# Ledger of designs, part 8: VH-VL binders against Large ribosomal subunit protein uL10m (mRpL10)

Target 1, 224 residues: Large ribosomal subunit protein uL10m (mRpL10), of Drosophila melanogaster (Fruit fly) (q9vpl3)
Amino acid sequence: RGKINIQRPKAPHYERARVVAVTQPKYPELPKAKSCFKTRAERTQQQQENPYNEIIAREVRNWLDHSRLVAFFHLSSITADDIFRVRVQLHKQNLHLKSYGSKIIEQAVKNTRYEAIVPLFHSNHCIVFSPDPEKTAALLRIVRRVPQMVLLGGIVEETMLSRNQLVAYAQMPGLHAVQAQLVQTLSQAPGHLIQQLQAHQNSFVQVLDVHAKNQMNEETPKST

## First folded at step 16 (VH-VL)

Design y1 (from x1 with heavy chain S109Y, light chain L59R D60F)
Fold by ESMFold2, fold request of step 20:
Structure y1 (fold): chain C 224 residues (1-224), chain A 120 residues (1-120), chain B 112 residues (1-112)
Amino acid sequence: as target 1 above (224 residues)
Amino acid sequence: EVQLVQSGAEVKKPGESLKISCKGSGYSFTRHWIGWVRQMPGKGLEWMGMIWPSDSDTEYSPSFQGQVTISADKSITTAYLQWSSLKASDTAMYYCARGHDIWTGYFDYWGQGTLVTVSS
Amino acid sequence: DIVMTQTPLSSPVTLGQPASISCRSSQSLVYSDGNTYLSWLQQRPGQPPRLLIYEVSNRFSGVPDRFSGSGAGTDFTLKISRVEAEDVGVYYCMQATQFPYTFGGGTKVEIK
């Protein structure tokens, strides 16, 4: 038999690391000494009123208003190289992978018809935006190869669709707005859809023990 | 209603090229995967790969990567399987099959098969 | 690659009696969305494969009620409640949870 060639893992390419860092929100942090004396209520209140949070929330609102395709994912453990590769693949198709804090999403959709999506963002997640609903098929093909991105559902032409409805939408020819409304009308009301997406999310978390451990670690800091 | 009609049986010599076809009808050709499956004489089924005809996105089994080319011409609703240089070990029945949808990966309709015989 | 193992290799049955075919995968077929992308195919002599069951237990359109699928994780079963003469052929399981898609080795059902 031939000898096994051990492929050395490539260090993350500098440009890929720069793109990941730039595309993720960064917030000012308080001085270390001051942080030791803040209460939980003050910390939470201060972050909700942070002016950078409002600017980012407006940016999310602009994405939602200008995107005819929006898809929501639960994000399991994935390497920085793999998520960067996926982001590049999506970007080539005019699909824009983003991640925002749940409080920012809550601010962005407050007093809009999309307020019902907020519970989807209380776990590790990502969102894909695109102005082109025809790219739904390309999105589904790309993410099918990425099991760490668990598709929860999306919005097409301002109509909320489940994962199965997104798949059906991608299969049908014709005018996209009419198709999205028809698929939703034939299956379920929007409120029922959100409940079913959240139930699937909880079921997937239980199947994916790694994600449950990650959420537990994020909620139980190892400090005194 | 959905039909996949494959090109006829082929008898070839080693080293020759070959392109076999699979014509889909009765459905939206560009909105379904077309997969290719090999069945060697007296043996089981092997998934070779599949193509999304609207933009020619392909997925190959590692065993067949670089050995065959899967392509499609959406204007005539036809998918192709192609060899640049046939070998005797390529003697087999080749099926095309339609993916039910973009996601689930099950093949709901199958072509009749194309027998390829490669002999000196 | 996920290896799919079928047993038995051959299942001779008396006409009108049940048949049971097992399929075992080398790793779980549960995809990250919680779905299991396992299907069952029938290949009658001299014919192309035909879809019987998708996603473990769902009967495809036009498939008789005597075919049923079950299982979870790595172990799956196709049952034919009353074998008819037209059920003679080779049955394959197939997984689509992970690329590359893979088939079991097949189980031949024949009338004794």
Scores: ipSAE 0.700, ipTM 0.867, lowest interface PAE 1.1, mean pLDDT 81
Fold by OpenDDE, fold request of step 20:
Structure y1 (fold): chain C 224 residues (1-224), chain A 120 residues (1-120), chain B 112 residues (1-112)
Amino acid sequence: as target 1 above (224 residues)
Amino acid sequence: EVQLVQSGAEVKKPGESLKISCKGSGYSFTRHWIGWVRQMPGKGLEWMGMIWPSDSDTEYSPSFQGQVTISADKSITTAYLQWSSLKASDTAMYYCARGHDIWTGYFDYWGQGTLVTVSS
Amino acid sequence: DIVMTQTPLSSPVTLGQPASISCRSSQSLVYSDGNTYLSWLQQRPGQPPRLLIYEVSNRFSGVPDRFSGSGAGTDFTLKISRVEAEDVGVYYCMQATQFPYTFGGGTKVEIK
């Protein structure tokens, strides 16, 4: 019984070999030149073309397009629990906290009006979305209690605002209040104009009266 | 001009309830924090808490949490500090102050203070 | 809680002479946004507190130039270049970097 050389198995019978040869799946020879190791560039490109990323990018775009308030935050050493707590607080105010990868954001905003936000996403970040720009104050108050969330800027009514501008915006009277103030100011303007016009006229009349009085006094002959 | 006008001095007995007021004027009342600060006789200042009048968002000092209630009525631009049951230790001057901005980095305008005396 | 420690407790000063008050915090008062929310308040006898300095070194409106604030991190100083009679009172530092907001113990400035 010939020692079955496990390292060099005897060739199967010719007929079996033929069947095996015919039944062997012919896998297309992958070009030898494609190194099993996708170059970093290829990996990066493949990551960019990931259908999943496209879906998420679309989601991001959708949020951006439907949000009247968007705020960008840097996250510094925040725990998942803390994020969850903040998320809950924000959600109570109809504010939606989302986190996306920088690449996804880049893909999402590419060739859009939002492309300018890409530099804000260099590190761990999150975005808060809201359909209501009036929630800016609520957002900022909530975030003030979360030191790990650093406000970088935002978009309000399609306008990019800096951190300071967002703070200022939050302190502005509501649109209706501003409108009311404008109306009030505009309504007072004619009155002021009239007053100014009248004041000038009155002043002129007074000057004329004084002049007339002075002339009358000069014409009164000193009856010796 | 920004003004905070507080209610007058109060003399109460232990166990009584008290609500003091701070009326803001000359600014957008709903866009600034109103803080309350306690000053015990001959002592320093103690931050009690603050309220955002537009939605009554409130922050308390842990030392005062549950001891007092801060509220606001935006319709009359008034903030309140309330005790359900006064203690002798509540005898102090109470100041309201306006937070400068939404981050409330500092209080820029202060009320004249309300003296609360709690004596048996 | 951030503890604010002021020194000295009392500062007797001759009219026209400078005064310096120190405030030390138990933790850095630099907030995550880079701002330092330290303010100085003046309380004259029988009066409410008045804001003097905000964010370490900014004079509030109406505050005389003789008042100046400086410092960083945990150490802060209020300086009065020339003390006037109206400067008599208690001065407080306040931090608003972290909740709860806390005050220093106060420094009483008196005229010698």
Scores: ipSAE 0.840, ipTM 0.928, lowest interface PAE 0.6, mean pLDDT 88
Fold by OpenDDE, last read:
Order: C-alpha cells, then structure tokens, then sequence
Structure y1 (fold): chain C 224 residues (1-224), chain A 120 residues (1-120), chain B 112 residues (1-112)
C-alpha cells in the first residue's frame, strides 16, 4: 500500500487536468471598490454643492427674514433629551429652536445683512426664532433654567444686540407701555411749563413793581 | 422710588387658608421677578420661589413645591403667596423681594415682611 | 441643592475694628455665562434684609464704602473695614447660580 506522498502530489492525468481547468469557476473580478475615500477637499466641495444644502440655506434665510426675534446660543454638553425638553418649552411660547451646520449658515447669510453672525457659529450652536419680539423675556427666562445653553447674542427688530443688550431689552416696558408713559409725560409737561413760565412772569412783574415803587419813592421830594 | 409693601400680620388656626400680598411701586412691575423668602422665628432665610408677573411664570423651591402657591395680579402690581391649609410649622416672617433683572442674579429691594402666626 | 456655609456663626467685634465673614459653597457659583451670582445681605434687628453686595464684589446703591466683597468659585468673603454701631445684625450670603436659590446660615455681628 504505497505511502501517499503528500509533499509531491502526482500530477493528475492530462484529461483530468483539462476538466479541472475548464470547470474552475471564473469568479468575476470584484469591481475594484472605488475607495469611497473622497479626499477632504472633495468632501468639502461636495458638501458645498449639495442641492440639499441650498434648500436648507434658503430655509435659514427665510427664518431670518421673517423673524423679529433671533437669538444665538452656544450648546455646552447638552443631551438630545435636554434639547428636546427645551424645544418643547420654547415651542409653547411660539419660539422655534433650530440647529444648522456652520457651513449651511455661512451659505445662507453670504452677501446678506446677516453676514456678521458667521463668527458665532464656530462651535455647537442653536438658533431660536420668533415672529414676536415681546417673547424675548420668555426666551431668556427659559434659557436661564438651561445652563447648557449660553446666550451669545441676537437680532431684535433687525438690530444686532449683545447678550447684555438683549437682557436690557427684555426688561424694557413694551412699546405700548412706553407710548402710554410718553403720552402721560407729554401731557404733564405743558402744565409744568405753564407753571414755570407763569412763575417767571410773576417774578418779573414783582421785580418790576418793586423797581417802580423804588423809583416813585426816590422822586418824592423830601418836603422838608 | 422702588417700594414693596406687604400686607399686615396674620393670625390663623391650623387648617385655614391664607393669602398674603406684596404690592410693588416705583418701577415696571411686569419686568421684574418677585421672590418670596421665609424666615422662621430665630432662623435664617429660605427662598420659596418667584414669579414673573407679566405672564405668571413661576419657579419654586422643591421644599415649597405644592405647599404654597405664588401668583400675581399685574393690573394692581401685586404678588401673592397663599396656603390652602396652614400648619403650625408655617409660623414665620415672609418677605417679598424684587429680582434685579430677568436673570434674577440677586434681590435688590425687599418688602417689610408679613408675620404669619399659626396657633391652635 | 447648593449648600452655603457661613463662618463664623457669631462675630463679636469692637467698634472701629474690622470684621470678616466667610461664605463657602458646595459647588462653583460660576454660571455658564461667566457670571457669579453671589450676593450679601444685611438684616438688622427687627428689619427686613437689605442688599449689600451683588455679584461677589459690587456694592449696591447707598451701601457704605466700608463694606466690600471678594472671592471666586466656591469661597467668598464679606469685609467691614470699620464696624459701626449700625452694622449690628445678621449677614447672609445668597447664591442664585442654580435653582433652588439658597442662603447661608447667617453670621451675627455684635458689638463687644
């Protein structure tokens, strides 16, 4: 019983070798998987030319154009659940919390009056929009309870305001209240002016009277 | 001049309801928080909560949540603190105070206090 | 809750001498906006609390120059340069950085 030499297998008979050669499955060369490694430059360019980004950029612009209150926030270590909670609270006040990529924001505000806001979007950020500037106080109160949201600034009635200015704005009486106060002040002003004018006139008359009396006394000859 | 004037001293029995008031004047009442602070006899100050009178936004201390109700009537520039059922342990001086700004970093003006005595 | 610890509990002082009160918080009182919402209050006998210092070191309107506040993070100090008879009372620190707002236990300043 001849020891099967495993190290040098006898070449198969010519006919068998031919059959094996013909029956070997030709596996289609796996298409060289185009290495999905788009260069950083290609990825950046593709992101810039994405029709989807244009649509979103238009949306952002639309929000900016139709909002009378816009507030910018930095997000510090906030969870998705926390964001959701805040979103719900804001929504109850007709405040709309949105998050956009920095590139989208840049695209949206490029060559617009809003271009100055671009530096605010270097980190995790969100934007709150409102059609009502009177909601500024509500917004600030809500955010005060969320330490992960840091107010950076905002736009109120097309005016860019710092954080401190927004706080000050929120503390001002409403336009109608201010108008009412102005009307009251203006209505009182004429009365005071009249009093002051009359006081001066009266004083002047008194001085003239004293002067006239003194002159009359000097003209009275000492009938000695 | 900014002033907070509180209602007078109250003597009540356990189980009775009570509502004390704090009237603000000399400032925009709807643009400042009104806080309530309890001081038990011979003890320190305890923050109870605060209200934004414009829309009645309220914040409570957990210790006082459900125990008291803070409310405001902006038409008469008055804030309220109320109990549905008083306890003997509610005997204390109660102060209202104005928050300086919307962030309420500090209370700048204080009422004269309302003494509440609950005795059987 | 942030615990505010004041020391000493009582500070007997001689008229004209300085006084110092310490307040320590269990957590940093620096808020995310960079502000530190620590204030000092004075309560004279039979009177309501009065604001002395806000945001660590700012004197409130009408407060004499002899009062000063300092500190950062978790450690804060109120100093009275020259104690006067009218300064007798209990002093409280308060934090408003985090809800709920909390007060220190108070420091009683008395004249020896």
Amino acid sequence: as target 1 above (224 residues)
Amino acid sequence: EVQLVQSGAEVKKPGESLKISCKGSGYSFTRHWIGWVRQMPGKGLEWMGMIWPSDSDTEYSPSFQGQVTISADKSITTAYLQWSSLKASDTAMYYCARGHDIWTGYFDYWGQGTLVTVSS
Amino acid sequence: DIVMTQTPLSSPVTLGQPASISCRSSQSLVYSDGNTYLSWLQQRPGQPPRLLIYEVSNRFSGVPDRFSGSGAGTDFTLKISRVEAEDVGVYYCMQATQFPYTFGGGTKVEIK
Scores: ipSAE 0.832, ipTM 0.923, lowest interface PAE 0.6, mean pLDDT 89
Fold by OpenDDE, look of step 19:
Structure y1 (fold): chain C 224 residues (1-224), chain A 120 residues (1-120), chain B 112 residues (1-112)
Amino acid sequence: as target 1 above (224 residues)
Amino acid sequence: EVQLVQSGAEVKKPGESLKISCKGSGYSFTRHWIGWVRQMPGKGLEWMGMIWPSDSDTEYSPSFQGQVTISADKSITTAYLQWSSLKASDTAMYYCARGHDIWTGYFDYWGQGTLVTVSS
Amino acid sequence: DIVMTQTPLSSPVTLGQPASISCRSSQSLVYSDGNTYLSWLQQRPGQPPRLLIYEVSNRFSGVPDRFSGSGAGTDFTLKISRVEAEDVGVYYCMQATQFPYTFGGGTKVEIK
């Protein structure tokens, strides 16, 4: 009995293939996008003073409070299918892609430490949440392959980071090493600032000293 | 100092398997892409693919997808390029290169190259 | 795939004279983040490629000032203000805006 090659099944007989092709249920492609990303119009309609918005706002706050990694993206002409694909990739890395209306975000972050993110949500945006900041590198690699997702910035360990800072963070070998380097960079920045501020002060003092010396030399009467 | 050291020249016959290596040193190996670039004799540079050594995330050029396998061993800071069955057309210089960062994609440091000759 | 076209194929130059190499892409190399991920590489005879310029106009560490990059969108130029003997080799542009990454065909700079 010939081992049925399950990896390359023999093509069925032409008649069988025809019957199978005709009887294949054409499942309507479930609009994958309708359930996850509401159109701007749908979002605007839902933004009316609906108790439901408060619930969603609470959800957003909950995500923000429990996530150690949050990334903000602008979406540019992305299809529902593409979003779905990206969502699956992100989910494999325990990254959660969410989309909320601007008004909901505003309500969610009002009077919170996250209020500064409101200006980021004027257009089609999405947010990626993760409990693990070590997934930053994975996130960046995934989204770099998706040109329709524009990285705007993020929050890592309760610190707001620019796009460039996120990239830099992802390149750090470990949390502790990164922390050390961040501390070093942050300590060098004030050191340079202090040096620059001190340099200006020292320059000012030098100019004043020169001025004082010049005044003293003018007051010394030429003893004829 | 950042260095990429590749394995020595290889002379093989068609149908043989080959695995060449690129060892990185002087930097965090797990936090940079390692790319592979082919240069056929007297020809230009061709990007083959790249790997993120930390989790072996790989990206291939469509032209090389399924033709080669890129892998890495982070414990010894080494990336690999592998053929299951060599062809005469695989005769070329192969370079490994370090990606500058996770995002920009340009290669800032290069290995010395590995010459692969496939002849009957 | 983005096709990178370099001109000229060969550039014979007299020592001390300027050289200019053009690279044209089939599509805009501006990424969605606003950056242009075009780089220039130099390959001297018998040597591996070396990075010269990244992101259109930034000189890599250790690269002499005589090298400069310019351009936008689809048209890019590498200029050598004063060609030296050590500048002999093949120059490549590379785009990393879109996968797969692609190289230009190369321009050979030779001394007359």
Scores: ipSAE 0.856, ipTM 0.940, lowest interface PAE 0.5, mean pLDDT 88

Design y1 (from x1 with heavy chain S109Y, light chain L59R D60F)
Fold by ESMFold2, look of step 19:
Structure y1 (fold): chain C 224 residues (1-224), chain A 120 residues (1-120), chain B 112 residues (1-112)
Amino acid sequence: as target 1 above (224 residues)
Amino acid sequence: EVQLVQSGAEVKKPGESLKISCKGSGYSFTRHWIGWVRQMPGKGLEWMGMIWPSDSDTEYSPSFQGQVTISADKSITTAYLQWSSLKASDTAMYYCARGHDIWTGYFDYWGQGTLVTVSS
Amino acid sequence: DIVMTQTPLSSPVTLGQPASISCRSSQSLVYSDGNTYLSWLQQRPGQPPRLLIYEVSNRFSGVPDRFSGSGAGTDFTLKISRVEAEDVGVYYCMQATQFPYTFGGGTKVEIK
């Protein structure tokens, strides 16, 4: 049974005014940095004392100590199903895909030679561990098919390698520790050394050309 | 000196099997992809697939998956392309090519080609 | 599959004049590592293909400096600054950014 109702409901003016007033700043507050600084500092200290972080950091340390191959990746958006598929493929090759928070990694490598890896973990990431450095080639072949895993570099036989150095390492057929150190050293060689070799090659060609043009009836052997 | 030397031309009948070879020399055979590329008469190039000889990891083009078998024998530095039952449409020139490295995906050295003729 | 489209199909050129070959892909060839895996091949009459250019613009060892590559994303160009008689043949672009690897249809360069 209907009566004629108001077609346009009108809220109380004070109630609408109260909603607007709640969203308006009254006065500039004291600098929030002073108040928030104390709260932020306390939160950071609480995070450092979390016992689960220490347990997980020990796990990372154990992986680092017992792996001859470690590779670091930036991880772009990827579905849980896709990353699980990749983890299974890697596991079949004795390659173990793990993810840890950057603070946990920092804690795990504290006071070790591997502190240099911490900046790699400012963004979303994952790590692959293996006891077998011969699996570097298998790792690279698998992740080449997974563009969401962007290779940053790795550690092979306790030697840190850049992304390009790790790819070059996979091309070499022998002694893995020596290969890793050699790749690292050769990649640091200056470009002017290559130019010097090319210049000597050009000079050698010119000498041969001059001798061919100036050949006398009686040949004289070149001395060394 | 990097070289890829392929087996000689083949003349076959439909339904026969065939295995052609590509022998690599002058480099570390197990540390480079070997790819196979088909060129049908008067046509362009088609990537068939490739193999990592160290562990026989293979990647096939979907057009050739199940149609051919790519294999390698690293002890004699040789890769193979194999058909179990040839068709007349398999008449083509087949090239092997070496991947420059594990990652970049370009083929830096090529074999001389193997002409396969399949006729009834 | 990434479709690679080459133009022109045929490029008759006067000896000593430039030639320019275009390659367009159906999608970007930039891989997640920021690199573009586009290469150019030359196939002289009766010969196998040979590599000219890799990763868009890098000249392979032994390739004369009259060959140059350029481009980005989906559009790429191979240029021959002064065509010589030995440059006669068919030129192919190839992408290796994703499987399956695919080639352009080819561009025939010939002396007119």
Scores: ipSAE 0.699, ipTM 0.868, lowest interface PAE 1.1, mean pLDDT 80
Fold by OpenDDE, last read:
Structure y1 (fold): chain C 224 residues (1-224), chain A 120 residues (1-120), chain B 112 residues (1-112)
Amino acid sequence: as target 1 above (224 residues)
Amino acid sequence: EVQLVQSGAEVKKPGESLKISCKGSGYSFTRHWIGWVRQMPGKGLEWMGMIWPSDSDTEYSPSFQGQVTISADKSITTAYLQWSSLKASDTAMYYCARGHDIWTGYFDYWGQGTLVTVSS
Amino acid sequence: DIVMTQTPLSSPVTLGQPASISCRSSQSLVYSDGNTYLSWLQQRPGQPPRLLIYEVSNRFSGVPDRFSGSGAGTDFTLKISRVEAEDVGVYYCMQATQFPYTFGGGTKVEIK
């Protein structure tokens, strides 16, 4: 009785083969996930029409509209733990770290005053939002300790600033201090001007007085 | 002109507390780091830490963490370096220095130094 | 911590001759923003340190042109083209790329 080769079973008798062939469950071809055959264009379009993306885009717009400080960062090989740590630090300062996809950002800022930020979002990025522009210094100090966060620029008081400009902004005295300085300077200006205008006159009078004194001294005969 | 003026030389015994000061003038005190640097006798410079006087954000060197306290009083534009308990090994010259800006980290102006001598 | 190794420890120089000091870092001093936060300081005898060079090659205000800085990555050099008597002192490199900030061990420039 020949060893039943389980790897190459002998072809069944014709009748059995017929029955087996007829009884073979026709497994419906698993519908090839239509998603696998979608063209890049179709995929992109579907992503754009995703209601979820719209919701997130609205959120982004809301953050942008209500923030007086916005900073854009590139993330370079940062771990989730590091991000979390930074997030906590920022949060303590009422700075909100958010990450959004480039497409979402693009959708969010399309036809808005923020459209110029789109080129900043080519890869892994994050955004920090704050309602308080005075937190710029705090933000910079925190992120300077995180080399994986590369500052690209930001928006302060509706003005787009470069990285260097943000640093400069953080170094500026507060508005009130500047105003005080300005007032002080302006208050001194009239006095200084008057002094300068009178300087020549005063000098002239002094010279005349000296001359007069010298003449008087020459006229006093040495009473030998 | 930017100037940092430090407190005078100190002679202390081990175990005593000490607080030395650095007063900044001629610039916006709250918009620059103040760093502290130790120089032991005949030795090199050691960065101890720095403080942002506006909100007292402080960074320490790990070597000095817990050993000293850096603080600032922005109202009088003064930074402080404090020991709770001095050791003989704390004998050194201590310099304060101004950070150029919030980001770059190099010190552009220096105080004259405070000599601290700790001897039994 | 980034270790800064400075060589030589001592540099006896004849007046009018050039001097060169090397500083090597254990890690690259290029920060993520592309800048290199290396500075050179001069400490004259009995005086506080003075900033000479910042960001590798930029002379600080009031620093004579005989001082120059160069380098990249991990290797940096301070050059004095013509040493003057007032240049006697100890020179330090400092990195501010990463916390904690660290100094080199110093190079003593002396007149022969």
Scores: ipSAE 0.859, ipTM 0.942, lowest interface PAE 0.5, mean pLDDT 88

Design y3 (from x1 with heavy chain S28D)
Fold by ESMFold2, look of step 17:
Structure y3 (fold): chain C 224 residues (1-224), chain A 120 residues (1-120), chain B 112 residues (1-112)
Amino acid sequence: as target 1 above (224 residues)
Amino acid sequence: EVQLVQSGAEVKKPGESLKISCKGSGYDFTRHWIGWVRQMPGKGLEWMGMIWPSDSDTEYSPSFQGQVTISADKSITTAYLQWSSLKASDTAMYYCARGHDIWTGYFDSWGQGTLVTVSS
Amino acid sequence: DIVMTQTPLSSPVTLGQPASISCRSSQSLVYSDGNTYLSWLQQRPGQPPRLLIYEVSNLDSGVPDRFSGSGAGTDFTLKISRVEAEDVGVYYCMQATQFPYTFGGGTKVEIK
């Protein structure tokens, strides 16, 4: 392995995180453990809006607007070192792992076509952003090795996709085929994904797998 | 139709190098794993590793890490298994196989096999 | 590494009678997404492996319906309802739930 003199020292990340934390309403805890969601709610019992909520919501909106690939995960218990290692591996591929409170996500997507994602954030979660939708394959290869990150679905080129549709996207040749497939699925996928996640009884995998297989047949039609 | 065609049988001496090939056709070669599986004479199957041809992302079984090199040339839709210095214990049948998709890990198409014989 | 143990090692069967092959894993094959990535392969004499069943119980295209798969967790079974002469060969289970992918030791099916 190569030298890690400046890549892994805590100093660069600590110094930058320190400056960012001073300018934000709350110190972020590393990593996203039990305090990601409940602790913030308990500390602010007044339920009035924090003055920095709008600033953070604008950050989320900016990520959504400038990312052509967004993926949503349920995050099971994972150590700080393990999630940091995953974040580094994702970053090497221009994949940016983030987490935000559900209230901030609600505010960020209010009055947008993405309001349907809000229920995904009622549990421990993380989000991966990237400007490059071709990095979907790299994302899937990395997270397949991380069972604690349970893929729920995502957004590619402003279209919501189920987990199975993201897998199908990674298999598809050419941008033109992807564009045709995404147009055909836009009105169906967000509702189906959210209904299955909320129900849990119908198995997230089985329903989404059937839907993705139908979309895959249209993406690669047989001509011979 | 999906087809994996492997290079022909090889007879080699210990210490020689060898690179065997697996050419895929009938599908988008860059969007499926290609795995390599060893079968020693009279023995079962052993997963050696696999490669994602689009960017050469490679996963090795720990038993084979550092023992072989898996590579691909996507311009000619061909994957390779390579030894820098063969040993008599490398005598085996070697199969390539195509992953069904990026996620599930099952192999839905197999090459015909390449017999490698290493003897002094 | 997940160890896959197959029994029996050899299964001589009368033509037209059923055969049953067991595969046991050293740990659960249920991935965090709820799926079980267990497949069955057939290797006829002198031939490469061939996929029969994926994800425990789904038949691959072109596989006769006399083959079936079942099981959960750590215990899996491949059944042939009526063994035919063409079913002679070695059968392997394979797990892809975690790296490295691993195979069972194989079960030889032969006609008495």
Scores: ipSAE 0.702, ipTM 0.864, lowest interface PAE 1.1, mean pLDDT 80
Fold by OpenDDE, look of step 17:
Structure y3 (fold): chain C 224 residues (1-224), chain A 120 residues (1-120), chain B 112 residues (1-112)
Amino acid sequence: as target 1 above (224 residues)
Amino acid sequence: EVQLVQSGAEVKKPGESLKISCKGSGYDFTRHWIGWVRQMPGKGLEWMGMIWPSDSDTEYSPSFQGQVTISADKSITTAYLQWSSLKASDTAMYYCARGHDIWTGYFDSWGQGTLVTVSS
Amino acid sequence: DIVMTQTPLSSPVTLGQPASISCRSSQSLVYSDGNTYLSWLQQRPGQPPRLLIYEVSNLDSGVPDRFSGSGAGTDFTLKISRVEAEDVGVYYCMQATQFPYTFGGGTKVEIK
């Protein structure tokens, strides 16, 4: 009984070969896998057309336009409970804490006078709004008690201020207008403000690194 | 010149109430923290708390929370430290101090101190 | 609470010689804004405390340049380059990075 050479099967009978050839399912050529990956451009366009995002963006613009005090914060590892506590404290002072996605902020401020704030929203952030610039001192006192909220800068009476300028503003006696003018006069060139805001972000990273290093050092048991 | 002037020395009995004062001058009283610091006889400094006189925002040390009341009257540029019921252990020198600014928290000016003696 | 530990408790120094005081914190004193809110105070006998140094290394107004502060994170040092008779007293470090603010236990500087 001859060993069926499994490596070279004998050609099937002509009739069987014909039937097999005719019954072979012609699988439609798999459409060249149009990479279902909508080009980054198409994905970006589809995300821009979300009606919900437009509504939220309008809300953000409304807050910006009706607020005389706006403060920008980076959030560092803050719990929901902590956020809630801070929100309550701020609300008692007629300060409104809001958080929005970076894309929403970009959309909201695009082609507006607020476009310069976009670089502040690269990470987890929140914004505090107030119709009263006199609440700047109250805001600063509240957030100083919350180390997880890092003050990046703000807008007071339509003037962009650095962190240090906000502190100075809060300490200035007299009419808000005079305070704003003084801060403007003291405000170095807009370019310097951006640098200072960036410096704050860098400082934050440094602080985190220092904390991380300190935690690692505490976990190293002194093998005495 | 920035000056903090405190009320005079007090001699009291246990159970009595006491209110001591710190008057600020030479600066905007409503734009600086006023802190209180305790120094027991022969001991170190202890931060008790601080107040923002403009709106009476207060921060207490947990060790002193509920034990004392810090208040301020901005109209007369005066801060107060008050006990409802004194104890012998409250015998100490009490200092008021001005915070440098709203944020930094260090004290750049100090009162002369008020000695409180509580004895039966 | 942040615990501030000062060493030594007492520092006997000869006039004209340098003095060094250490302050260690139980946790980092770097605040989220990147600043370190550590200050040094001097209390002369029978007097109220006086600010010497703020934010680790900045001399307060009217403080002699023989005083200097250094350090980072959890370890800080106050140095007196040449001790004078008027420098006798107790020195305190204070942290204002976190509430509650806390003082070190103090270091007594005395003349030998």
Scores: ipSAE 0.843, ipTM 0.935, lowest interface PAE 0.5, mean pLDDT 87

